# VHH binders against G2/M phase-specific E3 ubiquitin-protein ligase (G2E3): the designs that were tried, part 36

Target 1, 328 residues: G2/M phase-specific E3 ubiquitin-protein ligase (G2E3), of Homo sapiens (Human) (q7l622r371to698)
Amino acid sequence: IWNSALDAFRNRNFNPSYAIEVAYVIENDNFGSEHPGSKQEFLSLLMQHLENSSLFEGSLSKNLSLNSQALKENLYYEAGKMLAISLVHGGPSPGFFSKTLFNCLVYGPENTQPILDDVSDFDVAQIIIRINTATTVADLKSIINECYNYLELIGCLRLITTLSDKYMLVKDILGYHVIQRVHTPFESFKQGLKTLGVLEKIQAYPEAFCSILCHKPESLSAKILSELFTVHTLPDVKALGFWNSYLQAVEDGKSTTTMEDILIFATGCSSIPPAGFKPTPSIECLHVDFPVGNKCNNCLAIPITNTYKEFQENMDFTIRNTLRLEKE
Short names: E, the ipSAE of ESMFold2; O, the ipSAE of OpenDDE; V2, 0.75 times the mean of E and O plus 0.25 times the DockQ between their complexes.

## First folded at step 23 (VHH; framework vhh_gefurulimab)

Design gg2 (from ff4 with S52T; at its last look DockQ between E and O 0.81; V2 from the best seeds 0.78)
Fold by OpenDDE, look of step 23:
Structure gg2 (fold): chain B 328 residues (1-328), chain A 124 residues (1-124)
Amino acid sequence: as target 1 above (328 residues)
Amino acid sequence: EVQLVESGGGLVKPGGSLRLSCAASGFTFSDYAAAWFRQAPGKEREFVSAITRSGYTIYAQSVKGRFTISRDNAKNSLYLQMNSLRAEDTAVYYCAASPDLPYDWLTPSEYDYWGQGTLVTVSS
């Protein structure tokens, strides 16, 4: 997915403002047959790949890494571009940016104060911790001597005269490690985010974009899913009743299926994209034994069963098995 | 309402052990760095230990190797395992939380939320 995306986005004929079309090549088909894929699913997978890529570092939230190879390949720019395109074309909320990264984008690196959690390098973190926990000038000097080579390398050596100097030193180390070290990646990434004017919007509406870029989506509820999926055809009243009951049961933890599972099954996404779903998600009642999810049109076909028990069992079975197979 | 409630304090002999707990409520504890402070009679409140959101642990030199800080986000709880207790460890221990701690974790004023404290007395 990553390589395909790169190739596509780097193509001279690619226009980021045009609709994204996704097609999957059928494996083992000698004819090279393609079937349409879900755009939002593709973008979801792409965002997941980016989050877990070597372009970012961190455990809970992510900062940009310093990867020489990635720089050579201009991947930070591409990542920014991908994120911008994803946001505009209906991709999920990334939600994995650190506040520091976000603040750098919005307010500038010069106005951003990194924190210890921004440091993914355990050894660097320990140096910072040791410096900050020094109790005497002598102790502080000793620590500085122990990590002399590192401090010299990063240009953070300074004369220590008082214990309070440790705070400035820590600030300098954080500044270098989190911000200055990744200056080039950041500039490239930032340039990518300018695609479709996304960076400008981020800067203009920081509160809104903070929730999108720095926070994982909130948990889905029965109400949210119920409202999200609209009924377009003559509904089977009984089946729709079962659907609503099922959503409630899932919310209440009475099912092994999650709300996210349901959404993925129907749309290919585990969360509602900031731009919304296109087309609007829909429910269909069909005389089938098992539900059918169509990720391309965001349509969930629910079975018409005689009993709720059967409905729930069939829903759970199909959704869980389908998702399991897709993960393999 | 945001609340931090400490427990586990008590009387212990030198060389003994105690485990302090702090229960958080009214906010998403997992989004915060947490710390333990202590205040002995007639002394200023001093830093004991902290744990960041990502799990970095920080200890004062006086407790390093003896105390262990941990958190359970599912239970919205902070813990302090205190081993090899000394008379000088006698103090009221406070739980504190802050959304972001840049570099001055040792400074009480950097923490937004505080518990009422639990008394630890180490005496023969």
Scores: ipSAE 0.846, ipTM 0.954, lowest interface PAE 0.5, mean pLDDT 94
Fold by ESMFold2, look of step 23:
Structure gg2 (fold): chain B 328 residues (1-328), chain A 124 residues (1-124)
Amino acid sequence: as target 1 above (328 residues)
Amino acid sequence: EVQLVESGGGLVKPGGSLRLSCAASGFTFSDYAAAWFRQAPGKEREFVSAITRSGYTIYAQSVKGRFTISRDNAKNSLYLQMNSLRAEDTAVYYCAASPDLPYDWLTPSEYDYWGQGTLVTVSS
């Protein structure tokens, strides 16, 4: 999906909205599936690929990596562009930025101080830990001698006269590793984010964009899903009752299916986009044996069954098998 | 309300072992860095060990190789396994937490939350 999106967006004279539609069509053809997704599903998959790409590093949240091949191929710029376009077109909350990456974008690298958790390289983290934990000048000098080649390479080698010099050294190492090391990737990514004025909006509304860029959406609930789907057909009271009971059973842990699984089945997205779904999600009660998810319309068809047990069994079976196949 | 409660202290002979626990409540423990400090009678509170949100571990030189810090986010608990105990390890041990590990992680005033302490006595 990444390569198809990249090809569509690299056309310098091409309309960005048209590029999204073209990339969406290409990806649906390439998947060879009778379960075509919506534009929001495409953007959701695109953001997932971006998060897990070699352009980002980290376990809890992501900072930019130094990937020289990606830089040569201008992939940091294209990633920033894709993220900007996804936000404008109602894509999901990316949610994977570290606070450090976010603060660099909003307040500038010179006004941002990285922390130890921003360092994904274990050996670099251990150097920082040893330096900052030293309690005597003699121990500090011994540690610096052990790390001499690294400190010389990154330009942090200097005379140590007092123990408190360790704090500036740690600050320098963190600043190099998290910020300076990836300066060119960062500027390229930042230029991509200027697409459609998105970077300016992030800088103008930092609180709102922090919640979107740095935080995964809150967990879904039975109440949220029951209110999300609009009933647009003549209701079958029994089937709708079973639907609400099913949501409660999933919330109570009485099913292996999750709320996210249900949402993905109906919409292709694991979370509700900040701008909402287009089209608005709907539910219908149909004379079908098993539920059907229409991701293009964000429509969920639920079965009309004689018993709740039959309802739950058909929902669980279909949702789990459908999502298993899509993940493979 | 945020609360940290230490347990597992006691009297131990030199060379023995103890395992300290710190139970966290009133907040999502996995969102916090955590640390152990200790205070011997008549002395200032000193750093023992810390663990970051991402799992990096830090030890004072005096305890490195003998003590092991760990956390169980599912149980909202912090642990300190203390082996090869010495008389100089005698102190009240305190659990501390903050959202991020402070830049000066050796300094007690940099941490937001503290437990009441548990006494460890190492005596022949």
Scores: ipSAE 0.682, ipTM 0.895, lowest interface PAE 1.1, mean pLDDT 86
ESMFold2 (binder alone), look of step 23: mean pLDDT 86; pTM 0.878

Design gg3 (from dd5 with S52T Y103F; at its last fold request DockQ between E and O 0.53; V2 from the best seeds 0.76)
Fold by ESMFold2, fold request of step 25:
Structure gg3 (fold): chain B 328 residues (1-328), chain A 124 residues (1-124)
Amino acid sequence: as target 1 above (328 residues)
Amino acid sequence: EVQLVESGGGLVKPGGSLRLSCAASGFTFSDYAAAWFRQAPGKEREFVSAITRSGYTIYADSVKGRFTISRDNAKNSLYLQMNSLRAEDTAVYYCAASPDLPFDWLTPSEYDYWGQGTLVTVSS
C-alpha cells in the first residue's frame, strides 16, 4: 500500500484522499519508526505537492489562494495538518511560505503589512503599481476613476485630497487582496497547523521556524561559504583576504571551480545539511603550496601564497583534480 | 561587502540606444529588488525603473515604452535597455537595491545600496 502510494506520487498520480490517509496513519501508529526510508520520501513528495497545489499561489514564495472548492472539501485544514505532521516527523523544510504568510501566523494578520510581491493577480498588481507610482493628485484621481468599480467592490474607495493619500489606498488594497480575501482559508489552515502543538511552537520560536518555512535551502554563495567556515586561532590575514576574494571570484564566474566543488572538497557534501555539519566546518591557513580538504573533520586548509594569482591557481588546480580523481 | 557596479554608459545621438548593466556582488541578488535612478546636471536624482523580486516592473512615465528593465539572477545582474533616447535622458544613471522594493519606490533615500553611476550623454 505504502509502496503503491509512493509510486503514484512519482508517476504524478496524486490522490488527496490517499495522502491524507497515509498522513493520519503516520501520526497515529508511529509508522515512521518501522519504515524510515519510505516515510522520508513520502513526506518529501507531500511537501512538493502542497507547494505546487491550488491551495497556494505565488512563484518565489507562496501565499494562500482563494479556492472555493478546496474550502468546501476542507483541504486548507488538511494541508495545515499535513504540514504539522511532516514537521514533527522529520520531514523536509517546506521553505515555500511568503514572509507575509509566516508573519500572519506568528504575529497575526492585523500586525502584518503585505507587499507588492505578495500579489499574484497581474491586474491587481498593475492597479497597485499605477496608484503608487502616480506623481500628481490629478493623475491619481484619474487612475482611481478608471479603477472605480474594483475599488468599490473591495471597499477601498475614499476621497483623495493630497498625493500622499495614495499610500493608505495602496495599503488598503494590499490588505484586502492578500489578507482579507483569504481570511477563511487562513483560519482553516491555521487550525490544521495546531495539530500536535505545531502552530504554538512556530509562534514560540519564530526565528528558527522562519528559516524552515520561508527559505528554500539556499544556493551556495560566497557569503554562505564564508560564514560556514570558522577560522582557527592562527589566522593569516593575507591568506584569509585571498580566500574571500576567491569565493567572490567563483561566485562571479571568474573560475572554473564552483561553490559546490569547494564544499565537496572540504566536507564531501554538495549541500549544507539542514542540521548543519558535525563537526562544524573550519578553515586554517598553512604554509603549504596547495589546499587540503579533511572531509572527516570538515576542515579546509588554504595555502599561504605571495599573490592572489598563485592562490587562485593552487585552489583551482587542487580542487578540480581531486574531485576528478574521486569520480574515477 | 555589498557592491553595485554600473557599466554601458556613453555618448549616443538622439534616437539611439544603449544597454546599461549593473553587476551585483557580496549578496544573493535574487533576494533583492532593484532599480535604476538618474540624475541630470543641476537636478535631483529621479526614479527611472524598478523590478521586484518576483519580476514586476515599474517605469516612470517619462520612460515608459522606451526603456525596459530586466534582471538575470544567475549572473547577479540588472539591465536597462534604453531605446529612442532623447536629450532629456542625459544623466548619470545609478543602480540601486534593497531587500524588498521600498513602499515609496520613487524616493531615492528609501533604497539601501547604490552604485557609483554611469554617464549617459545624448547629443549630436
Scores: ipSAE 0.789, ipTM 0.930, lowest interface PAE 0.8, mean pLDDT 84
Fold by OpenDDE, fold request of step 25:
Structure gg3 (fold): chain B 328 residues (1-328), chain A 124 residues (1-124)
Amino acid sequence: as target 1 above (328 residues)
Amino acid sequence: EVQLVESGGGLVKPGGSLRLSCAASGFTFSDYAAAWFRQAPGKEREFVSAITRSGYTIYADSVKGRFTISRDNAKNSLYLQMNSLRAEDTAVYYCAASPDLPFDWLTPSEYDYWGQGTLVTVSS
C-alpha cells in the first residue's frame, strides 16, 4: 500500500484534487483483472502505516524522527502530502500527532516548548530527568560531567553557577533533541502538508484540527453505529432487532468483537472519517448464513437467522475471521 | 468534580513496606501526568516521585531504589510501592496531577490537582 501510494502520488500526472480510485489486482490472474477497492480503507491503511513508520517516533503520540535514508528519499514530504490528501479525500483522523508537533506546525518551532514525553530516546530522557531532578549545584555539575560528551556534541554545554541553570540546560536539550535535530524532516513534512491547502487550514482552524490530528477518536457506541448504518430496503424486522441487540452486546463486552471491528468489516475503517463516509453506510438483511461486508459501498449485509444466538455466533465468527485473514 | 483520593497509609515498622493508592475521578486520568509528594511535620512539602503520560518515572534521590511509582489508567489509579521504609519517610503523602508533567516537577505549585493526603508513620 505504501509503495503503491508513493508511486501514484509521485507520478507527474497525479493531481491531488482529483478523486482517488483504488483497485486491487487479483493475484495469479494472468489477465490482470482488477477489483474496485475502498478508498477510505486504502487511506486508513496508509495513515496507519505512516503512524507506525520510521518517519515518526514516540509511544502515545508521535513526533517526527530523524531518518537519513527517509530524507534522501524525500519521504517526509511524501508523508505530509499523503496526510493532506487523506484528510481531504475522506481518510480517517490520524490522531497521533504530539502537541509539540502540532504546535510547531501552527505556531512555529520557535514558539514551541517541548516536554519530556516528546523524548523517545530513553537515554536522553534519563539525562534530562537527572539534570532537572538535581537539588544542588554540586549534583548538577556532577551530572553534567557524566554526560559531558553528549552535551558537548549537541552544543548545550554552559557554565553552571546556580541551581536554576538546570532549567535553561533542560530547555536547550529539549529544544535540540525534539525540534532542532529534526528541522529538515519537519520542513519537508510541512511542505507536503501544503498540498490542497491543508496546512493553511490547520493554521487557520487549530482547535478543530487539534482534535483530528492530536486526539484519537472517541470510542464507538451501539448508538453511534446504529445511527450510522441506515436501512434503505424493506427490512426484516427480526433481523434488525438482532442487529441492535448485537450492538448492545458488543458494547457491553459480551462479545470478543469490538465496535471498531464491526466498522472495519463494513467500511474498512476503524473510525468515522472527519469528512464522513461516502456513500452513507447501510445495512441490508439477506438470506445468508453469514454477514457480508462491502467496503466499497459501506454496506453491511446481516444474516436472517431464527435465533439471536445463531445471529451473534455467525456475526462474531465471520467478523473475527475476516479481520484475521486480512491482517495476515 | 475533579478528585484525587489517597489511601494505604498507616503505621509500619522500619524496614517494612506499604502500598499507597490514589484514585482519580472527574477527569480522564490517562491524559495526565501524576506525582507523589510528602510533607513531614515541620517541613515543607517535597517531591517523591512522578510518572509521565508515556510512562517515564522520576524519583527523588532519597527514595530511589526503594519506592516504585506506577499507574493503571483503566482504573484511574496511581500507586506508590514503598519498600525498606525508614523513620525519615514519615509524612503525609499527597497525590498530584497535571495535564503534562510540569517543567519544574519538583515544585508543588506547578501541579493542578491534589489529594487530601494519607499519613505514613514509620516507627519502631
Scores: ipSAE 0.877, ipTM 0.968, lowest interface PAE 0.5, mean pLDDT 94
ESMFold2, look of step 23: ipSAE 0.743; ipTM 0.916
ESMFold2 (binder alone), look of step 23: mean pLDDT 84; pTM 0.861
OpenDDE, look of step 23: ipSAE 0.836; ipTM 0.946
ESMFold2, look of step 24: ipSAE 0.762; ipTM 0.920
ESMFold2 (binder alone), look of step 24: mean pLDDT 84; pTM 0.861
OpenDDE, look of step 24: ipSAE 0.822; ipTM 0.948
ESMFold2, fold request of step 25: ipSAE 0.766, 0.753; ipTM 0.933, 0.918
ESMFold2 (binder alone), fold request of step 25: mean pLDDT 86, 86, 86; pTM 0.874, 0.876, 0.875
OpenDDE, fold request of step 25: ipSAE 0.851, 0.862; ipTM 0.955, 0.961

Design gg4 (from dd5 with D31E S52T; at its last look DockQ between E and O 0.53; V2 from the best seeds 0.71)
Fold by OpenDDE, look of step 23:
Structure gg4 (fold): chain B 328 residues (1-328), chain A 124 residues (1-124)
Amino acid sequence: as target 1 above (328 residues)
Amino acid sequence: EVQLVESGGGLVKPGGSLRLSCAASGFTFSEYAAAWFRQAPGKEREFVSAITRSGYTIYADSVKGRFTISRDNAKNSLYLQMNSLRAEDTAVYYCAASPDLPYDWLTPSEYDYWGQGTLVTVSS
C-alpha cells in the first residue's frame, strides 16, 4: 500500500485535488483483473502505515524522526502530502501527533517547549532525568562529565555555577533532541502538509485540528452508529429493530463485536473521518442469512431473521470472521 | 470535580514495605504525568518519584532502588511500592498530577492537582 501510494502520488499526472480511485488486483488472476476498493479504507491503511513508519518516533504520540534514508528519498514531504490528501479526501483522523509536533506546526518551533515524553531515545531520556534530578552542583557536574561527549556533540555544554543551571541544560537538550535535530525532516514534512492548503487550515483552526491530529477518535456509541447509517429502502421493521438492539448490546458489552468492528465491516474505517463518509453510510435489509458489508459504498446489508438471537449470532459470526481474515 | 485520593499509609517497621495507592477521578488520568511527594514534620515538601504519560520513571536519589512508581490507566490509579523503608521515610505522602512536565518535575508548583496525603510512619 505504501509503495503503491508513493508511486501514485509521485506520478506527474497526479493531481491531489482529483478524486482518489482505488482498485485492487485480484491475486492469481492471469488476466490482471481489478476490483474497486474503498478509498477511505485505503487512506486508513495508509495513515496507519505512516503512524508506524520510521518517519515518526514515540510510543503514545509521535514526533518526527531523523532518518537519513528517508530524507534522501524525500519521504517526509511525501508523508505530509499524504496526510494532507487523506484529510481532504475522507481519510481518518490520524490522531497520533504529539502536542509538540502540532505546536511546532501551528506556532513554530521557536515557540514550542518539548517535554520528556517527546524523547523516544531511552538513553537520552535517562540523561535528562539524571540531570534534572541532581541535588547538588557537584552531582550535576559529575553527571555532565559522564555524558560529556554527548553534550559536546549536541552543543549543549555550558558552565554550571548553580544547581538551577540544570533546568536550562535540560531545556537545551530537549530543544536540540526534539526540535533542532529534526529540523530538516520537519521542514520537508511541513512543505508536504501545504498540499491542498491543509497546513494553512491547521494554522488557522488549531483547536479543531488538534482534536484531529493529536487525539484518537472517541469511542463509537450505539447512538452514533444508529444515526450514521441511514435507511434508504423500504425497511423491514423487525430487522431494523434487531439492528438497534444489536447496537445497544454491543455498546453494553454483551457481544464480542465492537462498534469499531461494525464500522470497519461496513466502511473499512474504524472511525468516522473528519470529512465524513462519501457516500453516506446506509443500511439495507436483505433476505440473507448473514450480513454483507460493502466498503465501497458504505452499505451494510443486515439479515432478516426470525429471532434476535439468530440475528446477533449471524452478525457476530460474520463480522468477526471477516475481520479476522482481512488481518491475515 | 478533580480528585486524587491517597491510601495505603500506615505504621511499618524499619526494613518493611508499604504500597501506596492514589485514585484519580474527575479527569482523564492517562493524559497526565503523575508524581509522589512527601512532607515530613517541620520539613518542606520534597519530590519522591514521578511517572510520565509514556511511562518514564523518575526517582529522588534518596529513594532510588527502594521505591517503585507505577500507574494503571485503566483504573485511573497511581502506585508507589516502598521497600526497605527507613525512619527518614516517615512523612505524609502526596499524590500529584500535571498535564505536562517539561523539565521541572521536582518542583511542587509544576503540578496542578494534589491529594490530601497519606501518613507513612516508619518506627521500631
Scores: ipSAE 0.830, ipTM 0.943, lowest interface PAE 0.5, mean pLDDT 94
Fold by ESMFold2, look of step 23:
Structure gg4 (fold): chain B 328 residues (1-328), chain A 124 residues (1-124)
Amino acid sequence: as target 1 above (328 residues)
Amino acid sequence: EVQLVESGGGLVKPGGSLRLSCAASGFTFSEYAAAWFRQAPGKEREFVSAITRSGYTIYADSVKGRFTISRDNAKNSLYLQMNSLRAEDTAVYYCAASPDLPYDWLTPSEYDYWGQGTLVTVSS
């Protein structure tokens, strides 16, 4: 199933250049056990490409876009299939779904109430904002008159008699734009997500899958990362102390480096896979100038330094420069 | 423990400018919608401005064009740039937050967390 998914992915109109290169290296090796961390890095790159594809819209969390060409090419189905396969094969938490998209999958579109943040079209958002911020019936009627053509186009034009009518109008606009507009893409995506029984699992265990599918960009903590890495060599107590202090400083916002940056540097993944990393992440202390991330083995080598200031400077410098270069 | 702490209030002349800040702690600020409200003496708390998680901005008609709301998620901070200040802008300004922008975003009781306020006085 994995190999057939890779073939389908390669034959699609995505921008997959880095993901395809990693996939070809892994597939040509065919010794699996030697490079399991490369598979998880590949799946992480695939999920990043999917998140940033034209199939999804939104800046913070993602809802489906209406892309007629992608629908004709069955790309929404392929996206759902690819996500399902990634989850089964130990891929990272996708972490980009809006709560609205998730609720549509679990509870059905008719039982889901979209919010303003679900709207990625600035002009539509401004219409909603103007309508819902109106404080008099006269102002509301004036706004509706200015938006008449749009409201007629989407089938939401209605007679306004009281100010409270604005709330139902806003609900109707949100329902059309976020849900009804993308009904066909959604059903196609849902069909793809049935691959390997994944959709059924999501619907059976919504709390668990909400935590891995929905956008939670600050779910990594100093405690989580400190517990993630196993110390396999004779530890340097001072260096490990600096490491824990560094994680706390990053969590407190005292560095421009993020928890996500650290995880990518060490593992190549932006989130912890639900099934965990293979191989298990490890940390070692070395007499080196700068940290080293071995993404194939999920190993982080931290520098032994005399001061915390030196430790933090070397960590921040290396992580920033490494991640910047990896973008292209 | 959730905290919202406003700062930057003070005395300013009509037509002047002031920048309010709100420092958030004890929660993941980037996952919250945030708002400014104000309360003049003897009046009810009224909506000033809001910013959603994705960055949409909302303004009361009385401040539109004069005030600018912004957020810096890296610094867990909310800002309100107040220009062309008028005497009627005199109030205690409050920072508020909730996970999602409420459908009735003009109503203070719809927001989960509140700061203690910072006084802005516009006086000749």
Scores: ipSAE 0.709, ipTM 0.902, lowest interface PAE 1.0, mean pLDDT 83
ESMFold2 (binder alone), look of step 23: mean pLDDT 85; pTM 0.870

Design gg5 (from dd5 with S52T P99E; at its last look DockQ between E and O 0.71; V2 from the best seeds 0.76)
Fold by ESMFold2, look of step 23:
Parts: sequence; structure tokens; C-alpha cells
Structure gg5 (fold): chain B 328 residues (1-328), chain A 124 residues (1-124)
Amino acid sequence: as target 1 above (328 residues)
Amino acid sequence: EVQLVESGGGLVKPGGSLRLSCAASGFTFSDYAAAWFRQAPGKEREFVSAITRSGYTIYADSVKGRFTISRDNAKNSLYLQMNSLRAEDTAVYYCAASEDLPYDWLTPSEYDYWGQGTLVTVSS
């Protein structure tokens, strides 16, 4: 039934209400405790769906969006709740928060200054850029006149006496767009994040949680993956040699497969959970034509082949087609 | 050690083009905003262009429409394509970086790291 539930989840468009119901079933169903690898795969899918939902905006890192329908449906609260539950139950690092969103949660919105990269609206970004690059009071006044209706609408219209007035104007526009515009979504999200005491822990240990919640530019490496998987004492030395060579080839960009693809294939997760995988990932060598990823056990079975070329072809083919089919 | 190394400077006639490159090393370039500044003989260093981590681009009015800033995070490189060059563009061009784009992105002292510069001469 667990596999059937996962298949139904994967075949549906994401709905935060559905994900909440499935997470509740997992916590109250002993099946999840008996199959921890499937639990972590589910939590990884849940975090992926949250990141890509209409509740968040941004291309690299995410800030909250203003979605009136989602607010009416209490979805910001449920998003915070789902994230808190995922963290407590060994889910993967979300890794998509902007530093601004994180700082609002830890230090408060009133103590947080947004930056230009927090603005996903191109037109608003261009207004900020034009204002802050002005070099004379006359140019600044001209730009403000062009943007008068917008500045009046958002309550940021300001008397300009000196050129340095542009800095406070920019801070006001950033503060409105990134923080004040989404005040109600933020409070709702924050209330959800209090689930199981998670918000208080984030506030108590900001350095540790910044590394878990905030967007990281660093990618998985061949060294990280080679060390992640436990090997048997009697493995096929040639196949393990090919495995290590394959990881290096992927790191060097000599394959269309990514490190993330390999991790997803073996574990169902796109990142390593802060608490580690349960069960501990392992690798085995089998006399099979193609690799097998057992996401329930976090076990990767690699093929024993005569040549590295054959090994790489079989790995790339299987991983690419397995992940493609899971998306379709 | 953190290094920024510019290249691509040289002599060019008015109306010509040059492409400047800045190779970054010793840090994760994708974590940084980057900028170009220039210093003409006898003048103070002035802002030319910047690019944020997310890819927003900023240009001084004097170069807008003629210069294009870009970055390639995989190669840890920053570029400045300079077209329709004028005598006024003659200067030493510097690559700069900081973790966040400074609030006063026009001011050189707000940037953490600098290259040694590359000379661009626009002359008949």
C-alpha cells in the first residue's frame, strides 16, 4: 500500500492540502516507521513541491509570495507546518530560503534589510536600480516623477532634498516589496513553523539552521557520494573502480547525469538530510545488466561489466530514463 | 588566496570593440556580486557596471547601451563587452567583488576584492 500511495502522490498535481493529509497518515501509520527510506523520499518530494509552489517566489533563493487565495486557504500556515514536521522527522535540507526570509524568522522583519536580489519583479527591480544609480539630485527627481504613481501607491513617496535621500527611498521600496507586502503570509508561515517547537530552535541556533534552510550554491561532489555509500567487505573490486571513475566523470561534466540524479536514483532525495539517511545508504555489485536503485533501503546496485564504457553507458541510460519516467 | 585577474585590454580606435575578462579564484564566485570600475589618468576610480548574484545588471549612464556585463559562474569569470568605444573610455579597468552588492554600489571603497587592472586605450 505504501508503494501505491507514493505512486498516487507522484501522479497528481501538487496540492498543499493533499500533502498535509499524506504527512499526517505517515506520522500515524506504523508503515512509515517500518520503511524509513520511503519516508525520506516522501519528505524530499514534499519539500520539492513546497519550493516550487505558488507560496514562494524567486529564481535562486525563495521569499514568500503574496497569494491571496493561498492565504484564504491557510496554505502558508500549512507550509510552515509541513516544513517543521519534515525537519523533525529526518527530512532533507529544504535549502531554498533567501537569507532575507531566514533573517526575518530569526531576528524579526523590523531588523532585516532586504537586498536587490530579493526582488523577483523585474519592473520593481529596475525602479530600484534607476533610483540608486542616480548621481545628481536633478536626475533623482526626474526618476521619482516618472515613478510617482507607483511610489504613491506603495506609500514610499519622499521629499528629495539631497542625493543621499535615494538610499532611504530604496530601503523603503525594498522593505515594502519584500517584507511589508507579505506580512500576513509571513505571520501565517511563522505560526506553522512553530509546530513541534521548530521555530524556537531555528531562533536559538541560527548558524546551524541557516546552513539547512538557506540556498546553498555548493553542489554534491564525487568525494561526498563515494563516502556516503557503505560498501560490502567482499565487493567486486573492478565494479567499484568503475563506480569511482563514474563519479569522477560526472563531476568533470563528461556525462549528462548529475550527482543529484545519482542521489535521487538511489535514495529518492535530491540532497543529504541533516540527520543523515535512514537506512544508511549502501552500494552492492550485482551480475545485472543495469543498475538498480532501491529507494526504500537507500541501496544502489551497480552492474558488474567488462569495461568502463559499458558501465557508464548502463548507469547513464538507467538513471536518465528512470528519472524521466518518474516526472511523467 | 582570493584573486581577481583582468585581461583583454589594449589599443582600439574610436567606434571599436573590446571584451574584458576577469578570472576569479580562491573563493566561490557564484556567492558574490561583481563589478567593473575604471580610472582615467588623473581622475578618481568610477563605477562602470555591476551584476548581482541573481543576474540583475547595473550600468553607469555613460556606458549604458554600449557596454554589456555578464558572468559565467561555472568558469568563475566576469566579462565586460565594450562596444562603440570613445576616447572618454580610456582608463584602467578594474574587476571588483563583494558578497552582497553594496547599497552604495557606485563607491569603490564598498567592495571587498579588487584586481590589478587592465589598460584600455581608445585612440586615433
Scores: ipSAE 0.711, ipTM 0.905, lowest interface PAE 1.1, mean pLDDT 84
Fold by OpenDDE, look of step 23:
Structure gg5 (fold): chain B 328 residues (1-328), chain A 124 residues (1-124)
Amino acid sequence: as target 1 above (328 residues)
Amino acid sequence: EVQLVESGGGLVKPGGSLRLSCAASGFTFSDYAAAWFRQAPGKEREFVSAITRSGYTIYADSVKGRFTISRDNAKNSLYLQMNSLRAEDTAVYYCAASEDLPYDWLTPSEYDYWGQGTLVTVSS
């Protein structure tokens, strides 16, 4: 997915304003046959890849890393571009930005104060912690001496005269490690985000974009999914009743299936994209035993069964098995 | 309403162990750094331990190696396992939370929320 995306987005003929079309190649087909894929699924996978890539670092939330190879390959720019394109073309909320990264984008690095959680390097974090916990000038000086080489390397050595100097020292270390160290990656990334004017929008509407970039989506509810999926004409009343009951059961934890599972099954996404789904998600009732998800058109075909029990069993079985197979 | 409620305090002999708990409510605890402070009679409130959102742990030198701080975000809870307790550990222990702390973790005024405290008495 990553390499394909890179190739596509780097192509001279690629226009980020144009609709994205996704096709999958059938592996066992000697003719190289392709079938249409879900754009939002593709973008979801791409965002997941980015989040877990070496371009970012951190556990809960992510900052940009310093990767020399990635810089040489201009991957930070590409990542920014990909994110911008994803947001505009119906990709999921990334939700993995640290507040620090976000603030750097919106308010500038010079106006951003990193925190200890921004430090993914355990050794650096420990140095900061040790400095922060010093209770005497002598202790502080001792710590500085122990970490002399590191502090010298990063240009954070300073004269210590009072214990309060530890605060400035920590601030300097955080500033260097989190912001200054990754200056080049950040500038490249930021340049990528300018694609389709996304960076400008982020800066213009920081509250809205903070929710998108720095927070994982809220949990889906039965109500949300019920409203999200529109019913096609001539619905089976009984089947729709079962559908609603099923959503409630899933919400109540009476099923091993999650709301996210249902959404993935139908759309390829585990959350509602900020730009919404295109086409609008829909439910259809079919005389089939098991549900059918069409990720390309965001359509969930639900079975028409005689009993709710059968309905639930068939839904759970199909959704879980399908998702399991897709992960393998 | 934001609340932090400490529990687990009590009387213990020197060398004994206690586990303190802090239950958070009224806010998203997982979004906050958390800490334990203590205040002995006639003394100022002092830093004991802290844990960041990502799980970095910070300890005062006086408790390092004896105390362990942990958190359970699913339960909105903070814990302090206290081992090898000493008479000088006698104090009211307070749970505290702060959204973001770049530095000065040892400073009580930097924390936004506080519990009412639980008394730990170490005596023979």
Scores: ipSAE 0.838, ipTM 0.949, lowest interface PAE 0.5, mean pLDDT 94
ESMFold2 (binder alone), look of step 23: mean pLDDT 85; pTM 0.869

